# Miniprotein binders against q56419: the designs that were tried, part 25

Target 1, 326 residues: q56419
Amino acid sequence: MEGRTLEEVQEEVFKRHGVLVPKKELEDLAKALEEAGLLLTEKVEARLKEEEEKLKRERPMRLAGLSYPEGEREARAFLEAFRASYPGEGEEARVLLMPHLEPSRVPEVYGAALAALEKTPPPERIYLVGVAHRPLKEKAAALPVPFQTPFGPALPDLPALQALDALLPFELFNTPLAFREEHSLELPLFFLKGRFPEARVLPLLVARRSPELGEALKVVLRDFPGLLVLAVDLSHVGPRFGDTPLTRTLAEEARRRDLGFLERLAEGEPEAALAFLGANPTRIDGVEVVASLLPLLRERKGKVLAHRLDLEAPTLSAVGAGTLVL

## First folded at step 3 (miniprotein)

Design x18
Fold by ESMFold2-Fast, scan of step 3:
Structure x18 (fold): chain B 326 residues (1-326), chain A 82 residues (1-82)
Amino acid sequence: as target 1 above (326 residues)
Amino acid sequence: GTVRVEIRITGLSPEQLAEIIRLAVELAKELGLDVRIEFDPDTNELRIEVEGDPDKVEWFLLFLEYLILELNPNARVEIKVS
């Protein structure tokens, strides 16, 4: 019954030594595996349950000391350095698209987002929509707890989250463990909290397109107005992402794809933006988020403030990042 | 796009090795990932290559590493992008 695992071990041993493991040794191994499996399962289940219980109270920082400084003073200086890296002026945003990749790789793109936030009146709440990097039980999820930052905790907007949950055909608070390590929320939130320390947050993750989420958010935003933030990265190209090594031509194609997508969003034409990407939308992780939020993006004109294709030299791969205000 | 990652594990007993192989196969199946496993009995090194959606590969890596450390905290795990 567990023969698949034992057969694989036996096949590899045979491949290396040209002999099959004796039946008695396999029987002893099977018995030991059954006992070890029970103990391992219990330990893993207990640990996951412990982590899930902790997430009911707060979401701790995971990238402090790695992607941004732990101390408030150092974090403030870090954030101001990113703003300084962008020489342009911002534009007021009702909808902001910004990246979630490592900030130090695209400082001018995060700087453009900060410039837009400077021109934006402080919102009462931020609808922060990221991309799930862990499986969700449903198409989307939220975690209704304080998210720790170097600037203090970003508090959840409980009334708005509850209003959203009530309108959805699925339980919104469905996968707390998916939020334990989620950079698509943590990294944008660092910058958003630094600029709008009083704003409450709705931390939302999209795993698969959910038109129901976009329709529900349109209703909730009417009663609970706020800033909508799409925290998404653009093109993923090269061997690290199942592609051929990056060439100048492939890099230019990725840049063209990113800019064509963003410019169509800036014209208030999100369906045209999705269509422009054609049959290979999986190369841009923002596709599922944009497809979910169509009702909030239509007929909103805006401006692309920055774009960069960041080269990951060791792997000859690249990730696109951009800042768009609507 | 898809990503490929190679995981090299040493320090596991034969019992622990077989359990990790079983769990890696089941986890990859649950996440819809392609998995390839190679074992070197001379060094007791287990090599697991996983390929698929970047978010699912990241979850696979996190969970597998956690399982290995629970089974044997002295196990050595090396992750390599391929």
Scores: ipSAE 0.000, ipTM 0.233, lowest interface PAE 14.7, mean pLDDT 81

Design x2
Fold by ESMFold2-Fast, scan of step 3:
Structure x2 (fold): chain B 326 residues (1-326), chain A 82 residues (1-82)
Amino acid sequence: as target 1 above (326 residues)
Amino acid sequence: GTVYVFIEITGLSPEQLAEIIRLAVELAKELGLDVEILFDPDTNELWIIVEGDPEKVKEFLKRLEELIKKLNPNAEVYILVS
């Protein structure tokens, strides 16, 4: 048997398939293959090809029973409880910024998003833009299949996705495996599908700044109008994210940066929002999405409905989340 | 007192994790403890926060760790007492 390190296999698989396989999956597979006398690389590639083929038909729920209820009745009650967590009224949204953080950590923030959706007329389609948590082969990607939810499948808007693909200098459907486990799409989609069960979806991931995506989306939105949703989290501070343990000063800095970013977006000044963050020292993951979507955010005024810095006492870390309507 | 249990879920299926959550809630109820369960998909960590009588919390932690190791011996359990 050819000897290889798990890191070498992970890197080779990433180069071929554009995805990172967790070390534990590789360890489990390596053990199984050693017992069978088979080569690890070939079997990892075969397994990934099998998963990729499944993703050509549908994207299954991964967080049902963990982040939200699997059954429709229970899921509806869950949405109502989150809406009740926000005491205010919403505002109509043409663009909605909402988190993708675990909902139970910031229920009032998701409640604010639900309040905005209550005031928004049902769109024919939703442009759902999340953040890639795994590398993509290109700067952005989409997966043109039904996404399962407790409220039924969220159907892809195939004509709009094809129109978008045609305008981009890269293949839009370039990394299907990156969508297998992607909470920045799945968690917002749960709320969006519960509120707008008839809306079709364009599930989009941004890994790096893509101005060409924003320019193409501006064109596509003219022919295929819909709700634009930026599913992004804000500051990530503390040891979990490479900082020293959370202090009151660091928490205040994170809140200041989160709110300054959101307030500038609410004034229709996305370039000013990016400039305000500078080097992004508190790691707001929305910067690449905002930088990609500048043409869609300029001169749109709105309102910050909610903001929370969720404190993780066990890790002495925190993650910011907010709801912004434009 | 309050005790935090971190469970690295790397290598656990969603079904196994859901079962651990269900068992943790049932065990906390049996022991008269308050439990809060959080999942972080960014880090694939399950956080179980349990509060109540220290001796009951100790029993909860022992039984929970045994249940987790039965489902997956490679799961890492980290306990922080505060």
Scores: ipSAE 0.000, ipTM 0.322, lowest interface PAE 11.4, mean pLDDT 84

Design x3
Fold by ESMFold2-Fast, scan of step 3:
Structure x3 (fold): chain B 326 residues (1-326), chain A 82 residues (1-82)
Amino acid sequence: as target 1 above (326 residues)
Amino acid sequence: GTVRVWILIYGLSPEQLAEIIRLAVELAKELGLEVFIEFDPDTNELEILVYGDPEKVKEFLKRLEELIKKLNPNADVLIKVS
């Protein structure tokens, strides 16, 4: 019903966010949360466990009817419209960097990604690496279940995921709830599944820098070759992100930061790309993804196909988005 | 030790969201904490992830909630610890 209570809204929100892990270093925080009346109820804990169990079977669409059409025919037309919004040709990608920003905001950037996918031979599998927007138990995580799309389910590559898990010093399948609502995977997956309907997927989230992930992926890619996709947004500027209201100077600096970062990646110099961002790498979404995947990005030359700084007029803020092929 | 806390905020106007984001970043800087901020238009929630020392995170949460309620007493604030 539309008339949901605040308690029901609160329960639904808590259900979305990972595993609660009480530890000694959290004792004072837990006491403060208890005093504020913000602690998790027994009912909510039971619902979180139940929701986590459901995610062992499949990951349902969350953004269908909102960010993309729910029906297959309408979804296909939507995909083709995005391709048409980019007037250029693509280039073959072995590694693709694309955004996970709301697609309607940057249609030509997604169109550039689609153009690159048109020039790319169909992969047997896609390593789709997004950014965790909810807490993970470990530095990175994966969810080994079918992800629903309007084009049918994107099936997990279970042998490749298992090979990856075996090489990591932590449990890869560690935070199922973080995948329940994760647009950094769902939005790129819509476009990838539309273009490569037969490809299996490794849906991966990075929360913090994990060089172990990059090293393990380098090994797994030898036995399980596929397309590597980094689903990352670029600069976040303006009041929405703790900066002053967007000015021409701030926008120009954000554009320069985005392009300088992407151009260094295109030269096969990911360490130089990270160094270029200076002391505040958090100004670009996905820095932790790039830092984790260094062994896969070194010495791969490529091209920046598109870049846009999208203005959020109500907040005088902006988010950068780009398409890079390596 | 470092802790992670996810803060979810409902019921703010776009103007109030911008102000709370600014205040959260300044408060984190004052307390030496790392913050990541995201707005989810599908759920209409402002998500703030804060990292750092437990005592400083505790102070951050207390002061941020006071600022939010002062700006909009009808706003809802939910906190999750990982």
Scores: ipSAE 0.000, ipTM 0.225, lowest interface PAE 15.2, mean pLDDT 79

Design x4
Fold by ESMFold2-Fast, scan of step 3:
Structure x4 (fold): chain B 326 residues (1-326), chain A 82 residues (1-82)
Amino acid sequence: as target 1 above (326 residues)
Amino acid sequence: GTVLVYIEITGLSPEQLAEIIRLAVELAKELGLDVEIWFYPDTNLLFIEVEGDPEKVKEFLKRLEELIKKLNPNARVEIEVS
């Protein structure tokens, strides 16, 4: 660390983690991270290159046998059980907002999404926009390969992906490894493929606000019409997310913020939805996706079909989930 | 023979992940394993690759899982053998 002071390291760690760390912990953390091999080595580079090469052919299932059944028959029964958990009827969707958290935690919310898909004409393609849980080299990325599911592979819409790539000021296919283990795409895709087995997919990840992505998608959707799916979770509160333990007041605040956000989107006012949240104190991960897709969400009115704040009592934590059709 | 194992850990705070990192570094030295760690602060995700003798990797995983359980019994751990 001779080239960097402890104060400089402290400021960098604070910016990355959002928490002031004591000097002793900063020094220990910085040393541990460096000694643990965060610097890219020849062996790491070789393995990453091999994994990237494999991902040029297909994206295998990672959550089969864990979050959903591996066999097609069992997967179909599982999907129908989720539909049955929602007592209402759906509405036709041109844009669908649905969650990506563990389905068994919010079955009625996924059921509402399935109800909406039943009322929606089969799309030729699905623009599936998830949230990056690993860093991307750019603000957004896509992976143009078949994604395996229990219902067969979800095939990429190569012409539409290439059209999108051509309109962006950055390489769209920039971080293949970010897609190797990404539940914000895999879990919604299970339900989407089950309902629309013939639809091609544009699997997209957003890490940070990209207005250029929304503008490019507006153009691409005119030439390649399809269903837009925002696969986002809502509030994330409690110690599991690096926060204070959940209180009744914080839980009510999370519910209020989730519903206020969704209701403003349903009014066709995505800027108002973002303004309502302000600094996003309950960490709605959909903020970056909505901020990126503003041109696609304006003046589209719809309905909130379901919402739940799922409480995890042992960790005093909670995650919000909702289904919105536009 | 040599095995390569990928470990993805979510649901821990940054401070708790630092404890996991310290243990992983120490175990790599004790057990003679090749360990590479990626820390993703925006999502509090820790990704570990451990390579070496199968029995030593097994001991590494056992001790790592024990610490994770102690720090947060509801943390999620995904293990994949290459």
Scores: ipSAE 0.007, ipTM 0.155, lowest interface PAE 10.2, mean pLDDT 82

Design x5
Fold by ESMFold2-Fast, scan of step 3:
Structure x5 (fold): chain B 326 residues (1-326), chain A 82 residues (1-82)
Amino acid sequence: as target 1 above (326 residues)
Amino acid sequence: GTVDVIIFITGLSPEQLAEIIRLAVELAKELGLDVYIIFDPDTNELVIWVEGDPEKVKEFLKRLEELIKKLNPNAEVFIKVS
């Protein structure tokens, strides 16, 4: 929200919530933010440019000590604990759909993904497709640098990334700062690097549906075969996501939509999965990724290994998570 | 290493938001952390982005939540790892 005026902020609040916030209250808030040096001003812009320069060399760990252990030994034990939380067997994956939700909230779902990876031959590279939580200049982006993990750096597959860039109608490496703080890549990558320590990675973010990305990836995968991973969460319901407080009916609807989406993908029918969601009223964030990757998902049959709707009781909100093998 | 965390706060009045901004800046200075604050008009929530040492960030999160709840017990504080 760079360059927004107080009038624009007030108008946006009125449109979205139907309540007009008094201009003086917004002016007092903006003044407090400016005095604290916290608005997107010259100081913040200078800091962002500095961070962008750092990202030209490597992407450091951001969630170590919070979402996963920093030390390699502790990280290995963490992976084993997640695998142990899933009582089933995995299946070989050519395409893996897994969550990017905080792992401790859905350990069985990540355990199912680990089970699938145990049955999968080690790939030379992983196409890791996450969801952009920051605006991108284009529909999709990638960052061609090493991503640090407790298991060592996940190295970029530079030839494959350059081949992909050459086939796209836009610059692939277009928003480096979007990768500075991106859990939809970092959290799945922790698990993937732990299981496939020698695999290179293509870290990709989708902000809006890009059919060009799917078509280009289909071409690149022929010359640079690898594991395709869709790192997406499912339904987002409740006040934390701009919705009403969670009820049993809303939770049942979220579960129904999550499972209906996943089962249609498992049938090799990604267009039917998208059509099933319609207007996406429970906010499944995988919609834009699936819509972008249609050529890679059609006619691939598979299995839903796990699904959970995680309750966030303090906010009366919930997030769906699942593991699908294709 | 350093760690970066985004904190989402909802349920505060504009006057309470201004006070929480002041308290967050003071707490960050005390703990040697960098903090950036963004108002989100879509959700009417205050987004606090804090950067620094993981142990100091954890202490910041705990103490900030206590300060917010003391100011308004109906305010909701939740942490989103970005």
Scores: ipSAE 0.000, ipTM 0.265, lowest interface PAE 11.8, mean pLDDT 81

Design x6
Fold by ESMFold2-Fast, scan of step 3:
Structure x6 (fold): chain B 326 residues (1-326), chain A 82 residues (1-82)
Amino acid sequence: as target 1 above (326 residues)
Amino acid sequence: GTVEVVIWITGLSPEQLAEIIRLAVELAKELGLDVLIRFDPDTNELYIFVEGDPEKVKEFLKRLEELIKKLNPNALVWIDVS
């Protein structure tokens, strides 16, 4: 098996999450690195330009053999194992909120999402909205290329993407490199493509609140109906995320914040969900996505199917995950 | 054959990032590896590109992660093997 080498590397890999350094400190660091002759080489620049050009044609798998199997048959078995981890029946989704953290950490939460997809009629297209883990040139971005998966390429819905771009006050296709290593799209897409192999995709990233994105999406969804997926993790607590070491009290607060947020979304009250979180005490990375998509979430009632706070004992940290259908 | 690995790190202060860069250069020199470093302020990513003998690259990765965790146990490291 080719995957053996990746499994050995995985023993030394940690999930990419952390606190972003403030812009001023980044500029000071970049200046110091340039003065030391460590910032850029022609070889490094050429490679990044090459990678950006490749991303204009297709988005390759990055987590195959690590977070999910590369082969189609193994990937199918893997997906069915996740479905089996959730004992309940799903509900039909018009909007699906699902996680994007490492699936093996919360298999029953991804299983709940799969259960919902089983009850959902196959959509012609999926609006997959993830969270930018890298700064974008604009508030949001999309990449209008095929995304490779073990189930074949997820093809872009070019007419719908172009319609969306035309309605926005900024260039939608503005930061291709941000999509190179973006698990908030890749991990949900694995499950979505496995269940809806014929659906086209609109892969969208939100970095900062964009009300204009939500308004534009409301218009585009009327003309190009499809499944809206919010690929967001919930609370991020502990030192791994720039917070104090996890205590029982902080874990309980995180669970309460996650469930209160999801319950308010399930009542069709997204503004109340955002207000409930206050000043981001648990660093829910979906806040900017929900704030951008308010017009699509108001008055939509639904159900929380699953929730888990995944504890990472070595770092005294935790990440919340949930599945919500609207 | 040679293997090429890209490492990026998050969760570090500017002072800690500078120290990791210094340690990475020293470790690469000790192991006889070529290392190239790029910081991208637009993406907040520190890229460490290392190429060379697979066994020496594996030793580099293991020891660098140990050094990073010693400096900041909350730092996160992604490894991209291509």
Scores: ipSAE 0.000, ipTM 0.240, lowest interface PAE 14.1, mean pLDDT 79

Design x7
Fold by ESMFold2-Fast, scan of step 3:
Structure x7 (fold): chain B 326 residues (1-326), chain A 82 residues (1-82)
Amino acid sequence: as target 1 above (326 residues)
Amino acid sequence: GTVRVEIRITGLSPDQLLEIIFLALELAEELGLEVEITFDPDTNELEIEVEGDPEKVKEFLKRLEELIKKLNPNARVEIKVS
């Protein structure tokens, strides 16, 4: 109806159905639809304000009963099953790259992350860096509230978050609603909280490359040492992501890109990792995170523990997932 | 002249069905065939329709059947020619 007059609507109905609708009835209908639309807009705005206010107090679980069990006992058994799915031993991590893809799709990759956490001394805090799946007002954001998990709330490290905020040229706590539904934080946090129940968390989202974030984090990590976790997925290919249907050749190319990227990160060469992806557009969610965190990744050697390209038959699509320890 | 063949496959896991889908798409490009693939997640049933030159379709079916038997010798394959 945008830009259409009531007379045009009346004429179209007559031409299609042979019925002349009185102008007054069309006016009444238009008014009712406009009033309903305004009421819906007001209700949506009121609900968003209410949700934003709730997020000032805590971040509730959204994926409990869907991606992981609600109960603590069942959640513990679930986590142990994921560890059992990985036949290897882990290595100590100062930096951990792990996926945020639905865990049941790549259990051995999450199992590798758990193996690394077994070899890692319990950190006082975890810098959990995910990917924003909703727009942020700034290049990055954080939410300084408890995040609920089946293992109890993951408490924010308020002093470290405030130190970080003070060093940034933008307000760090700028988009609370972006955290309402954010699996790139919630899914890794389930595993991290299960292994390090006493660790506080800095839940961070990156939307666009922010060198300022990496520089600020380097300073904050000196005063507030902890485990840095990059919660990123790798290649996204196929119609589900706006591409052509997956072929064996495209799947092999995706595996080669993922492994080449991870291998260069493991060599302590994050700039080379970014360059390896080339000038062609990539659907690796982690590119902006890695580009933001360059100062924290340079000259750190490590090891790729696991990689899988998860294939989704119904959509002929795939998502890459990996575990890297630095 | 062209021929059209419908292939219905059951008894394979989702991961095994993806291998069949990949081969079908590869062969379609290699042999110059038209291929349409339909997957029913409720029944875990894969339907492949292939159309083109009879000799090329024959090669397509031969290579597809070879992979199916390698993945699971107990898989059920139904073929209908139109």
Scores: ipSAE 0.000, ipTM 0.315, lowest interface PAE 13.7, mean pLDDT 84

Design x8
Fold by ESMFold2-Fast, scan of step 3:
Structure x8 (fold): chain B 326 residues (1-326), chain A 82 residues (1-82)
Amino acid sequence: as target 1 above (326 residues)
Amino acid sequence: GTVRVEIEITGLSPEQLWEIILLAYELADELGLDVTIVFEPDTNELEIEVEGDPEKVKEFLKRLEELIKKLNPNARVEIKVS
């Protein structure tokens, strides 16, 4: 019945099975299917409302046992292994750019982030800015609840979150369900909480460019100083992302594009970094985050500690990942 | 007739395995072969299954092995024919 009349359905059954099904029986079936669909919709809506209410109290782990160990002892060993995968020393960060893709794919990049965190004095709070992989009601959102980790809950910085909310032209706490399954926050948070167990967190998602967010954060950071973390991945290339299949030449171009972007950020020139990508177009999911946070990135010089392009062989696609300290 | 060959490569870094994967797909397209690639990140092991004309498969294997040896002469390559 995708636009077919009951008479057409009756005729098809007769032609196929040589039996005339009374129109009333088909009408009764259609009515039953419609009622079942309404009941399913009500049940789904009730479940979503229940999930949303639960998220107003806490955010549970979703990737424990999959992307990182569930137990605290195993999680500590996991962190140490990632740090060991990076042979260099870190540098103190006021702003840290790190990836949010599966850590096992780019261990040395996460290791570089850990090295930077080792050189960074423990912050009272972390502004963790990730990328929304689900739609938000506004351009950005936050969830002011404890986020569970193997190292214990990462507690929200409620005063700082409230100060931020007060400065924004939209409701900051607008889409709790978007945080239910969000690896761009969960994966970096695992590493950040392991290194800074006492730091409170502002878990922020950006869906679309929000200059107002960057302006508001600049004000809040002055009164509530902390570590700013941009949890973003770099180039997305290949058929899985609507691009041509990866070749050695295209991979080298993606690598140069990623490094050109990061190097301009390291020079304290985020507008130049965005312009560079505009001249060398590719899909970088962190573009909207960087564009939103311009006021926080200007005039901060730093260093690119690591970069890697991770290959997804079955699709001839790749995702870039990097660690940048500012 | 066609032949199917499974190739297992070990002893290369993830970045070097990338070079091999990209070449394998390029060669498969050039030579008209069917190729399936499985990468095991925990062990840095790469499995390539190639199927097609025997002479084309032979050329594929020759060019793939040349790059492997250039990247790391100590890399191990196991070949199974079915």
Scores: ipSAE 0.000, ipTM 0.401, lowest interface PAE 10.3, mean pLDDT 86

Design x9
Fold by ESMFold2-Fast, scan of step 3:
Structure x9 (fold): chain B 326 residues (1-326), chain A 82 residues (1-82)
Amino acid sequence: as target 1 above (326 residues)
Amino acid sequence: GTVEVEIRITGLSEEQLYEILELAFELALELGLDVVIYFDPDTNELEIEVEGDPEKVKEFLKRLEELIKKLNPNARVEIKVS
């Protein structure tokens, strides 16, 4: 786990399992596991090299047959079902915030996103910004290859990606393996490609706040206009996330923080949205993305179309999801 | 149309309420219902708001009430339909 200290791992074990493991014992355990897995490590490294080589040509579907249908016809019907789950009309989006959690858990929220896309003129390109669930070598990364979908490949906008790379103080294409299994890009992309089949994509991941990314994107968007999509989930509460079991107070706090965050973004006040969350006690994963994209979010007013706090069985945990148009 | 039902449960132990919470989450996913649960461990009070198709909400309530009665027939359940 690149970028995590033993103290952070120890704290995470305590939060998730309620057991504090002394640092020395954790170090000894890690060493024993490494030694036991020595032969398997070589096979894992070989597999990762094969995946990395494959990622130089394309990014294959990982969640087809699990989170969405593999076939184009079935995928189209799936999209229509999600749109039907939202009874309202959308609003035109210059910036769209949508979730990336399992779509079947929040169908109305994805339906709201689809409604917004119906009102939005087809963009030439989509800046799709997700959250890194794997370590990145830098604060942000992109993968400049076709992403496979049931609707055909989502093609990269190579000129725009190259323009972005040239403006950044780090190599943009720095961690291809982080894209091998990344639902924060794959799940929103399924919906975006179904609605805008001709749009090219800039698939971007943020691991830590990168103000330089937002500054560079503001410049690139001037020369390469397109739809900006923030693919983020909201509150993460309950034991699965190192928290107490979901209570009335915790659920109310999660909703209050989700909606307060979204409402301030809708007023064109992203700094106020971040300040409202403070220490982010309900773990809204959009914080690092919003903090990176401040120049693109200021003074853009819009509307919250949907919000849900979804409950996870069998754990007493919940994840917030919302659709916001700016 | 859809139906919204609020359920308030009291008189169960914390352990028994966790069994009800588990079933409520499972049924909500299985039946495609929107459910919001508020649990106060200090008072052992559980409030469940369920919304969706009337026939599926009825199945949800039936299964939940069966478990509550099995765990403690003296538990108190208040249901408000809106």
Scores: ipSAE 0.000, ipTM 0.219, lowest interface PAE 15.4, mean pLDDT 83

